VHH binders against Fructose-bisphosphate aldolase 1 (cfxA). Designs and how they scored, part 14

Target 1, 359 residues: Fructose-bisphosphate aldolase 1 (cfxA), of Cereibacter sphaeroides (Rhodobacter sphaeroides) (p27995)
Amino acid sequence: MALITLRQLLDHAAERLQGYGVPAFNINNMEQGLAILAAARACDAPVIASRGARSYAGDIMLRHIVEALAEMYPQIPICLHQDHGNNEATCLSAIRHGFTSVMMDGSLQADMKTVASYDYNVDITRRVTDAAHWVGASVEGELGVLGSLEKGEAEAEDGSGAEGKLDHSQMLTDPDQAVEFVQATRVDALAIAMGTSHGAYKFSRKPDGEILAMRVIEEIHARLPATHLVMHGSSSVAARLQDLINAHGADMPQTYGVPVEEIERGIRHGVRKVNIDTDCRMALTGQFRKVAMESPKEFDARKFMIPAMKEMEALVRDRFERFGTAGNASKITVIPMDDMAKRYASGALDPAVATAKAA
Below, E stands for the ipSAE of ESMFold2; O stands for the ipSAE of OpenDDE; V2 stands for 0.75 times the mean of E and O plus 0.25 times the DockQ between their complexes.

## First folded at step 4 (VHH)

Design p29 (framework vhh_rezetamig_d1)
Fold by ESMFold2-Fast, scan of step 4:
Structure p29 (fold): chain B 359 residues (1-359), chain A 124 residues (1-124)
Amino acid sequence: as target 1 above (359 residues)
Amino acid sequence: QLQLQESGPGLVKPSETLSLTCTVSGGSISSGDYYWGWIRQPPGKGLEWIGHIYYSGSTYYNPSLENRVTISVDTSKNQFSLKLSSVTAADTAVYYCAKDSPEAYDWESGYDYRGQGTLVTVSS
């Protein structure tokens, strides 16, 4: 019983003393999965294994990789999550293939490029949530422009990698809309726009002052205490990883990500799921390039993969510790999806709305 | 080459605290991004993970043992230690100290670098 739903996992995270966050790492191949689960075993940490919207592995392949990892690491609860589902068919296909959690990203139309209306987002997210909950799967929704423009191949062109084109305040999630959205859709988790973007080029200079709109996070959490907040684009783009990749023939511009300290602050205020992809890509690619430059006669792919897995494993271990995920895997007993379906049907997992009192 | 060596009493009375120390040579505990831990094998049973300590000082314990286990590190002596309180006959086992090697993955049962093991008998 290693596969866990997102709702059960994040409820556990929120209900534990002080609360903790859970990183969601993209898995595209066996090596990434091995690195993540080795780190999870070492830290006694549950984990979210994510398939990205444009993931090259596909949902069937990733399901089998994660099932193998669950068999190898039976002590670790693993949530198998479809990130940025573009329509009902994509989300339901993931569930049919064994995913325990899906994201319906209704902030964009099915093309994953055109910004959708609020009404479109509510309607499609509500339909997916109803269907997912009937079978016990969890649903993450998204509200806001900044996070919804995550595109791997076009990171620097879609405004996601060029945030200076739009002011932060123009892209922040409206707390009143967040409450209305969650009441209408009944999503288990909500990704909100809080001043982050996806990809390697998040900030052109070292950030001064507020990196995330903490006031928005705090207000939404206070008004939706039972809905788990999600941070997208949460790679820190550490100088060490930039130096590693550039010392070995890459040409990555100097940039700054989201400081881990700001992510930790978000976790204290209701963030429970933290999406990390870019840092892991840099760790792998940095080591691939290092082997290629230092050992030009090497042709054994394993000699590239092993150092890459070590670099990624170290990064993943650090995030499990810093988010408070570490030490919690052994404290979780996985609830099967059929039983989660009964809990959804009973109303036990319905959204809660609180009215904030004026100071 | 990295070498780990267990030391401590081979006989402990019921209800007392078992104390074992692992001495590390050929490497430094404080210089690596590694886990240092303890595993045991009771007679006629498989290996059981007890717990480990992260390079930062964070500790993680087997839930069945967590109320009785303390793992600590002494970087000045390049040693780490296990204390297991309120022992019973069920705690009789060969105890191993181990390093979680960066090359170790879960397809390998246990740690790449392990001590020779020390038999601990719980008896009067």
Scores: ipSAE 0.000, ipTM 0.302, lowest interface PAE 14.5, mean pLDDT 80

Design p3 (framework vhh_7w1s_2)
Fold by ESMFold2-Fast, scan of step 4:
Structure p3 (fold): chain B 359 residues (1-359), chain A 117 residues (1-117)
Amino acid sequence: as target 1 above (359 residues)
Amino acid sequence: QLQLVESGGGLVQAGGSMRLSCAASGFTFDYAMGWHRQAPGKQRELVAKISYGSTAYDDSVKGRFTISRDNTKNTVYLQMNSLKVEDTAVYYCAKEYSYGWEPFDYWGQGTQVTVSS
């Protein structure tokens, strides 16, 4: 099927009465792509195929992997997305190479480490958004610096990090500032900082403390009904996968992620895109290590890759089901980028502001 | 904990209008709220929801039903116009439904709406 823009896909996700979330999976090699699309076919789920900031596979490689997958799975709409673009050149290069969606991360300067001013973020994000919309590509922005759970290798999705210590105002997205930002930049989607990596509503605690993150999501969603909210660093880092890795000769330190239950809560409150990378890397690595330890005479890489793909496929299938993505691919008719460009030019996709505050 | 009490149901002729009210206690209106219904022999379905001014409707009622709330009265409303016999159901006020997790709904006791031909 033709590649879908992020805006069309997330508009579809939001238009249903209950709404659904769409996971964005990083693809670094053929095996990850095959696992994701096998799961997507099984679940009738649309896909966001993402290139991380420090991606192992470059723009060109990922474009051709996704083209092959689109030919093999013509019934599945695939959004090809560049995550954490650090400047105009990175974002426009992705679009030039056939990406249908980009993230301009102006919350950090081009070095992707130094916290940027609000004005810098607005200016660079607006410039990328204008250019992307002229050719029909979607843009995700970020407001507030996220505390990523996707730690580790230089090639990881969230390979950028803020230098120094962040204060409270830099960790939590202000809803009033979010409205101003979206009006100024016209982004299709907004990554928000909730101030907690666990995003948890703890039922045993008082409402003001325990539901602060969900209330912020709800307020931003309600005030910006045409802008889709994004969760970054949303791998669960399941104990099962850590145990799989460590049972087979590794010494991975204990790491914590976002429980799937918390992600489901976020989707219920307005989140439409959920970025997952670390869980997929762990699924592959766990099976590679298992084959190496249990079959010490095995040298055929395919005998490592096949169980790894099956482990990842099961994980991806679970996320499509849990996020409500399943059953929706067959309901989507892809709008080509040239037609999306006309819709942007007409003002039909402009940000909407609702719930004007009463005096 | 959250308690919801529906009112305003009853018998109405096809083509008529009816307004349902849901009074909430045990919380302030900082949650998304919805109206569900269960017709005879069918599963409960979400009809309309509201979250901080954003509203959404099931296709079967879009253009006929309007959901609103008054935060000062801690009450959510469902205005039903151009009622059809097939709108006959028990209507429930609820906290927004969870995707994939069954026990997260807070439900009222329900109010019967009967639309006669």
Scores: ipSAE 0.000, ipTM 0.202, lowest interface PAE 18.2, mean pLDDT 79

Design p30 (framework vhh_rezetamig_d1)
Fold by ESMFold2-Fast, scan of step 4:
Structure p30 (fold): chain B 359 residues (1-359), chain A 123 residues (1-123)
Amino acid sequence: as target 1 above (359 residues)
Amino acid sequence: QLQLQESGPGLVKPSETLSLTCTVSGGSISSESYYWGWIRQPPGKGLEWIGHIYYSGSTYYNPSLENRVTISVDTSKNQFSLKLSSVTAADTAVYYCARDSPESYGWDTFDYRGQGTLVTVSS
């Protein structure tokens, strides 16, 4: 089957009775792709395959990995997504290489570290959105800067993201600004800052109350009912995976991620795309370390990679189940990009803005 | 070591429901790592995947059998079961319960199987 656009996939997710979320997993190598698609097949789940901004694989390699996976798993709709595009050239290059979805991250300058002005973000995101929509590709924008509400800090993931201390206004998306931004740019999906952070070191203490600014999610969704909300930095950093890593010769500091229960609540309030990278890296690393420590004579890389892939597959299966993604692949008929381009041109996919706040 | 054991009647009359239980020992069914499933082998034919279940209760079935098959899990007993309704002579087969293979990435691949139980559908 053809690759699916992000807009079609998330529209399907939003139109179900309860709505469901779709995880976006970063793919850095063949083994991660195999683990993700094995899980998707087992769960009958559509999936978003993402290239990170500074991904190890690169855009050409990821294109070929995902095309191979699409041939191997023709029953699974796969969205090929460029995460954190830093400028027009990066986004358009991804589309040229066969990506069905791009993120223009205009919340940061092209260096992917310096916080950008609102006007810069609107201008660059609109330029990318116009071009992408002409060829049927979807666009995700971002408003706000990712950071931890607990410690007021941000950490770069995969070499991208703001680093250092952030003020409160930089850590939460303003709902009024979100409405203005979506009207101006016409993005299909909006990543919002709601207290999440990139990387493994999200929260230094175990959360014992409000972890995410759920009111921000609720208000933005109520005012932008046709725009799909995106959670970045949504790894749970499970204690089990930290224990697996540390039991086998590592010294990873105790860290707490976003509880899956909070992500499930976000999905009930309009979150449709959930970005996960750190959890997958931890699953692989934990098994690599375990094999190395327990089997010191092992030299066959496959004996490291197979347990690592199975650990990651288990995590991916759990997320498909808990986000409600499972069972939906067989219910989707993929619309080719050329037809999506016609829908964009007709105005059928334009943003909707509610004039009253949620009751 | 992980062991799976099928139990249930060896003879089922046409039109009745075939009911089998798999008891898992040496490992927990409440595992995020595995699906638990049923496969069968009719006399003189190859293996046919019936379906599998996640410990949460989520099920995935062979489309050819979908309207007749129900798989359920009981984590308190470390068991999962198969019910196949409206059986005919074509359902005569050796039935195996099984766990996903960690060594292979296939939809229907299993690393542990029970001994198998022959179920004959006749009067």
Scores: ipSAE 0.000, ipTM 0.306, lowest interface PAE 11.7, mean pLDDT 82

Design p31 (framework vhh_rezetamig_d1)
Fold by ESMFold2-Fast, scan of step 4:
Structure p31 (fold): chain B 359 residues (1-359), chain A 123 residues (1-123)
Amino acid sequence: as target 1 above (359 residues)
Amino acid sequence: QLQLQESGPGLVKPSETLSLTCTVSGGSISESSYYWGWIRQPPGKGLEWIGHIYYSGSTYYNPSLENRVTISVDTSKNQFSLKLSSVTAADTAVYYCAKDSGDTYWPDYFDYRGQGTLVTVSS
């Protein structure tokens, strides 16, 4: 069994000569878990298995699925992460049920729709971080509102996001606030708003220039060198997957996500965790539709699920290679949560803040 | 009993198309609900799934290879074939044809393979 904390995993990612990124894939069922871990084994890659805010699988069920996967793939470090926790109760429930990492998303109120104040975010994130660190679990916080263009449940990857339009200042993370936030909360990782959006319907046309605020990534990383940056809404919504779905009876409008090349640039500038959900759902759905249309006499669900898993496995394998995650699983020795708790208590894992330089 | 046998060239030049055929004996492609496909193992690396074809003619390809791969079936000869276009040195591998019942995904998704055939891509 190899359940790893987010902090240990991302520290390892940051320590390599060029640094690497680790994808966080949402797992909602056994089939997605099998596809992810088959790819991880093939690539010698550690992985973050994430429970989304709207996952129908509860934290208990997902813990047992991931524990079974850890037994089946004992050489692969797996971080079990609760994404977009809306309050202390959600985060602590995940930890109580065996999660090694949680996200406290205090950028929105507990309804996950209403934009929260900065003070609210600091207070709730600090409370969760203190409690999580006492038992060795890692915490990701969020500053700036991510995925702010979602319109209700149907289009959100994780079921979170502000209602309606946000102003520009709410869409980009302020580096000065990021420093204050991390120093106050002591989070291990920080999700920053850099122009990404959740869901499949991101852009109406292919981007012809830089779509991420790389300057924001660079500045925050430079000022917080020990805090790991997180990209949310990082599905690429590849034309190939849209074509696969639409060739087999769907009607998805042409849209574009975040190019993998832009994610690679983010990784070079300090991004260590990359959240991917939509691409995996498109891969599965595309193959389900293909089997249904081309094999109308097929009734065996396995004949739908196996091609879907193979499509998803190939996508996951590509991301491990392109993010530099590949080849690293065998280089990691997992530190148990009880020992991580001692490291947190010693101050060894406290945030570092780079001194501002005068002109 | 059931036997799968690869055949094709052992040497292919860069930029050319690799063509391999799998002959099935002791079983019928057209009467099965199995997947028939191709996997490869480059020297010093793990197994890589290339793609497969279902008895109905539906094909499923590794997205990393999709633009270069075509798998087809000839039920009259009880054979299925692989074409891999625009080959490079990275395509040097032992190629296996395989049967997948669709009943298992742990950890090997192909439950029967041929002996394998070495394909070297070199000028």
Scores: ipSAE 0.018, ipTM 0.483, lowest interface PAE 5.1, mean pLDDT 82

Design p4 (framework vhh_7w1s_2)
Fold by ESMFold2-Fast, scan of step 4:
Structure p4 (fold): chain B 359 residues (1-359), chain A 117 residues (1-117)
Amino acid sequence: as target 1 above (359 residues)
Amino acid sequence: QLQLVESGGGLVQAGGSMRLSCAASGRTFDYAMGWHRQAPGKQRELVAKISYGSTAYDDSVKGRFTISRDNTKNTVYLQMNSLKVEDTAVYYCAAELTYSWDEYDYWGQGTQVTVSS
């Protein structure tokens, strides 16, 4: 039906006249799925629905929610993606349960806390990629460790992520190493360390100046034109959402995420997948809290969830429009995974390295 | 020093087929290539694009046109089937050397395609 592989979707994004980015939204329940797909339909946008490494909804539940959404919204291509797979078993389980895309995060060991060696990352990512490609599923790898350039520290996401201080070589992805990694592993997409961090508490003050290392994005993209770059930790943690949640009984410290304008710059320089989780959770929770505080006699969960879905839908619509995703769903004809498997086997989807650089 | 030369244009009747070729000289295929067209009195529009493992098409030609390439000959082809009078335009080959949002770096001279009623 409507489930698309990550590779096909991001190839389409990269080959449009100006290129565009595709947001990957974590989905944990039916209400988030309904909000995301209502927004996708309104914007004519394809979408990536992601399961986090230790997400609330398991592989089976999320697959069935997304299949229901695909039936309800048959004109919207949906990529069902397992984010931050910690080992082969996690990635292969997702594929077995109907996921069209997986991330093998070999930048961390299976505990998802200890920084892994480069060789470990290459070996485990290559194994997952070979197996996934045999059945037509796409693979995203990660090179470098997410951390804030301001703090020099990593933050965990969904109980996964490096903790503690990072040295300089762990804060930004080395372009030479990225080329070697992609040639060795054959991944379809690569998450790079470019100055973002996971979680809600990215910056303690409003950032000024350039946040993302655009030169790193540009160089890696230019050298690996067939591999799509992925931006993790891309929630903006908008003041509106913090104000909404804190005005209604929460106590989240003031923090700042990645400005949407910086994400737009990243997309102009080669980013094709943009991971967003925290913003969606805040939108849902903020409106739920508002109904609870303003209507203390309300007991019908639907009266809490309907405003929550509307807030999240508005956020998701904004991101589809600003990333250039809007208007593209109707332009995509989904290729089944069995046919993607044949394309991988033929060498048509092999990594490419620029053979000459412009002087 | 990269030069793009189009060939294969001409007059064809509605419902017919035509293949355009674009030969690139001076550089190997390490860039995206596309076909654009400009009809009389209209702005130039992207028709089809190819880069490594992927292709893209404008909705008006999807299912009728096919873009392909031969890397050993450094040549890109546009196979046009089920031609319509509205496909009449000058067709341009273009190459994008670096990933940039809005610009093709090199353009061919253009080749006229006229579809008669």
Scores: ipSAE 0.000, ipTM 0.098, lowest interface PAE 22.9, mean pLDDT 80

Design p5 (framework vhh_7w1s_2; at its last look DockQ between E and O 0.01; V2 from the best seeds 0.00; counts 0 for: pae O 10.8 > 2, grease 27.8 > 24.2, placed apart)
Fold by ESMFold2, look of step 5:
Structure p5 (fold): chain B 359 residues (1-359), chain A 118 residues (1-118)
Amino acid sequence: as target 1 above (359 residues)
Amino acid sequence: QLQLVESGGGLVQAGGSMRLSCAASGSIFDYAMGWHRQAPGKQRELVAKISYGDTAYDDSVKGRFTISRDNTKNTVYLQMNSLKVEDTAVYYCARDLSYGWEGYFDYWGQGTQVTVSS
């Protein structure tokens, strides 16, 4: 079966009465791919298979892994997505290798560490979008920089992110600017910067960080109903998985992410794609460590990887269920890339902007 | 620290039914929960396990026992039907860091006695 584009998949997610979210899972090896697709088959869920900014297997290997998975699971639509592209060459190379979706992260310069200007972001993202749409590929853009509102400091995701102190305006996406950005670039999906507040769950603290982030989502979605929102930099870091790893010989410092319940809330407000990577890696590592600790004579890599794959499969199934993704794979008819290209050329997929009412 | 308190045990005739409850002092929402039992002179054994949306059972109780949870009350239940004398044991509630059957249980309740008489 032909791979599905991100645009088609997220359009499907948005067209349901209540809408659903689609987790995007990084794939670094065969075992992760097998775990994800086993979960997808069990849940009847479409899949976004991602290459993160810090690629392990490389584009060629990942393309062939995903092609093999598509052959093994022909009933499951698979979107092959390149995340955090640093320039045009990275994005276009991924498309050449069979990626149906790319992200141009113009919020940073090509070093993926230096905050870029708005004009830089618009210019490079528009150029990638124009080229991708000629061949029917989807483009995700990003407006805003990954960071913590509590610390006022830059943070990294999958090894990509700004360094140093950030101003408040750099850490949260401005809804007015988001509309302008989407109109100028024509991106299919927009990753928005959402600072988190580690104290948002304490009764004695103002919930301004969390409430602010949800209002940003809600305001952008209301203005750009046909542009799908993506949660970056606010991914879950499940306490259970940190506990699992640390119970088996790790000394992982406490890392805070968005509770899964808050991700579900974001989906209800218009988020359609949610990047999941850290939890998957912790699930694999946690079970690998458990085997190592409990079976010190074991040497066969399969004896480590089988339990690791099972823990990851369970995690992936949980996310498909919580995000409303489950049950939707069988309801999708994949649109070929050539037909998506025709839809872009006709203007049928051009951005739509809802008119704000006077206050 | 999380505390788990079991209740609902007691004496029951073979063929009867009983429902155990396990109240948690904190959120168990993202964790798997399990019921174990330990008969005199035996090792503690996992009987039933619930994660988000999935349940699993030991073969000896499959079809007779049902595990469930109420996340708003932080409570896990074990409905035991068609009880047999060999089901006699102390039943323990436990929190699991893993969704897999073998699990890793980091918090345990004090247990509740279930005695099935012929």
Scores: ipSAE 0.050, ipTM 0.589, lowest interface PAE 7.4, mean pLDDT 84
Fold by OpenDDE, look of step 5:
Structure p5 (fold): chain B 359 residues (1-359), chain A 118 residues (1-118)
Amino acid sequence: as target 1 above (359 residues)
Amino acid sequence: QLQLVESGGGLVQAGGSMRLSCAASGSIFDYAMGWHRQAPGKQRELVAKISYGDTAYDDSVKGRFTISRDNTKNTVYLQMNSLKVEDTAVYYCARDLSYGWEGYFDYWGQGTQVTVSS
């Protein structure tokens, strides 16, 4: 019951002439895991199970949750991914605890607050990549700082987020620099900064090209056609979910997320991993609130969780379908990490950059 | 660096069949491969592409051409059936860094001439 690496999964996503994206959902508890895998089974979709920088359940618990899920759903490839690792120790610790993929977020220093230099980012990401690849684990890097182009600020998630005012140049990945970064670090996936941010309050209005720079994705893809790109902070924060929450005792300000259509656009331009957390949170808590309000005598937590899970499951299924993930789980034969390590060692998985097409 | 060498071209009568081969000097397992052709006075065009198990074709060759690969031999093939005079061209194989039809081709073969006579 081996877990799949991010690299193998995203390679599969890319290898289709009509490539697809894989949503990466945060898993903090059993219920989220069950909802995700129920959806995955229903849609025949592979899964990226993502943990943020700071753990709610802890490494051991989360590992066992995912292992349990893998046992329950043996036909579903599951990638256990450490999101926004802040240093080598964090990333290697994750691998030690069974993670098949780690993100080294070198866009920030180890404090997860201070914007790091390019050289810092390259160095630390390369070190992590080297170490991870020795054992077959995949590495996601990040170039640019996630944040709102409107505000010039980042929003923290799980303790990770730049503090202070940011320039747009810091919050948009430079396409040329991306080429250099991928070559230098040999990351398996590259997180792109293009105006997305963590949390529910990503945009003050329906986003356009001025505040959601999808062009950055397209430009990078043109230069790095073989590199898997990652969209962070890509919950859509649907009005329906906002209404669900606000109709049942909450006071959430109106907000906007990343339109699903834009995510699909990204997928058509090399995006293979899409991070989604806020939407899942909203689905769960919306139904929690509904049950609480409509069933004031209910005290069994299961009675709250069951509808919450169903709401999240529906959301997850929608994303699997929209991103093209659905129908692909059965097509994947998981390669053990030891074999992935051999592929790395042989150079077979080294990054390649586009050259001029011969006319 | 990767070298691609096409073979199997030549003269064939309309309605005939021909099989082209493209031998790579190294592993092409992790890459999509494409066949292009360039007729005299025309632009080079992609006619067939294979991404692992997935294949795609230009409308002009659908149902007649089949692209395949043997990763153990680092070779990609183009089976051409029901050939037409308009299929006359130099055929090129190329490695694609992408997996979509639009392609980002970095290595090319020298090409092999295919001539279909009426």
Scores: ipSAE 0.000, ipTM 0.272, lowest interface PAE 10.8, mean pLDDT 92
Fold by ESMFold2-Fast, scan of step 4:
Structure p5 (fold): chain B 359 residues (1-359), chain A 118 residues (1-118)
Amino acid sequence: as target 1 above (359 residues)
Amino acid sequence: QLQLVESGGGLVQAGGSMRLSCAASGSIFDYAMGWHRQAPGKQRELVAKISYGDTAYDDSVKGRFTISRDNTKNTVYLQMNSLKVEDTAVYYCARDLSYGWEGYFDYWGQGTQVTVSS
């Protein structure tokens, strides 16, 4: 079957009575793709297959992995998404290589480290959105800088992310700016800064409440009802996976991610795309270390990869169930990009702005 | 440290039913949980495992035993139906760090005796 655009997929998620979220999983190798699609088939779940900003697999490799997965699992709608595009060239290259969705991350300059001005972000995101929409591809933008509210710090994941300490105004997306940004750029989805950060080392202590700025999510969703909200840095950094890794000769510091219950709350209030990378990497690493320690004579990489895929598959199935993604793949008929381009051209997919604010 | 405490064991007639409970002193929500048993003169074996609602069973108990969990109560259960004399064993609950089939069980309960009489 044809790959699905992000806009069609998230519109479907938002239109259901309960509303559901869709996880976006980074794919860095064949085994991750196999684990994700096995889980998607088991759950009847659509999925977003993401390339990270500087993923070592590259956009050409990921396109071919996802094409193979689409052939093997024709019943599962797969969105092929370029995460954290640093400029027009990166985003357009992804579309040229068959991606159905791109993120233009204009919150940072092309170096993906230096915080950009608001005007820079609007200009570059609008240009990418115009070009992408002409060919039917969806665009995710970003406002605010990902960082920990606890520490006032930002971190990079797969080569993307602000470096150093941030003030409070840089860590949370301003709802008034969000409305202006979406009207100016016409993005399909908006990544908002709400207190999350990338990577494994999100919080130094166990969260005891008010980790995420849910009021920001609620207000932006209420004021932009046709724009889908995206949560970045959404791995739980599960204690179980840290324990699995450390039981097998590692010394990973105790770290706390975003509780899955907080992600579920965000979904109830308008989050439709949830980016997960670190949890999947930890699932694979835990099993690699387990096999290495328990079977020191094993040299066959497949004997490491098979249990790693099973560990990751179980994690991915849990996220499909908990986000409400499960049971929805069979309810979706994929619209080809050429037809999505016609919908964009007609104005049918334009942003909507509500005059009433969230209660 | 985490403590796992089994309860619900005892004597039961062949063909009867029994429900075992395992109460954890802390959260089990993100962990796989398993039930093992050890009969006299035999090796300990995994009979049932649960991971995020996905369940697996040893062939010897498939269709007769059901594993379930209540994450709000930090408790895992084993419902045993159509019990056979061969099911006589000490039953242990255990926490699994791995959702993979090999498992890595890091905490164990003290065990609860189940005796099935002919």
Scores: ipSAE 0.216, ipTM 0.684, lowest interface PAE 5.4, mean pLDDT 85
ESMFold2 (binder alone), look of step 5: mean pLDDT 84; pTM 0.850

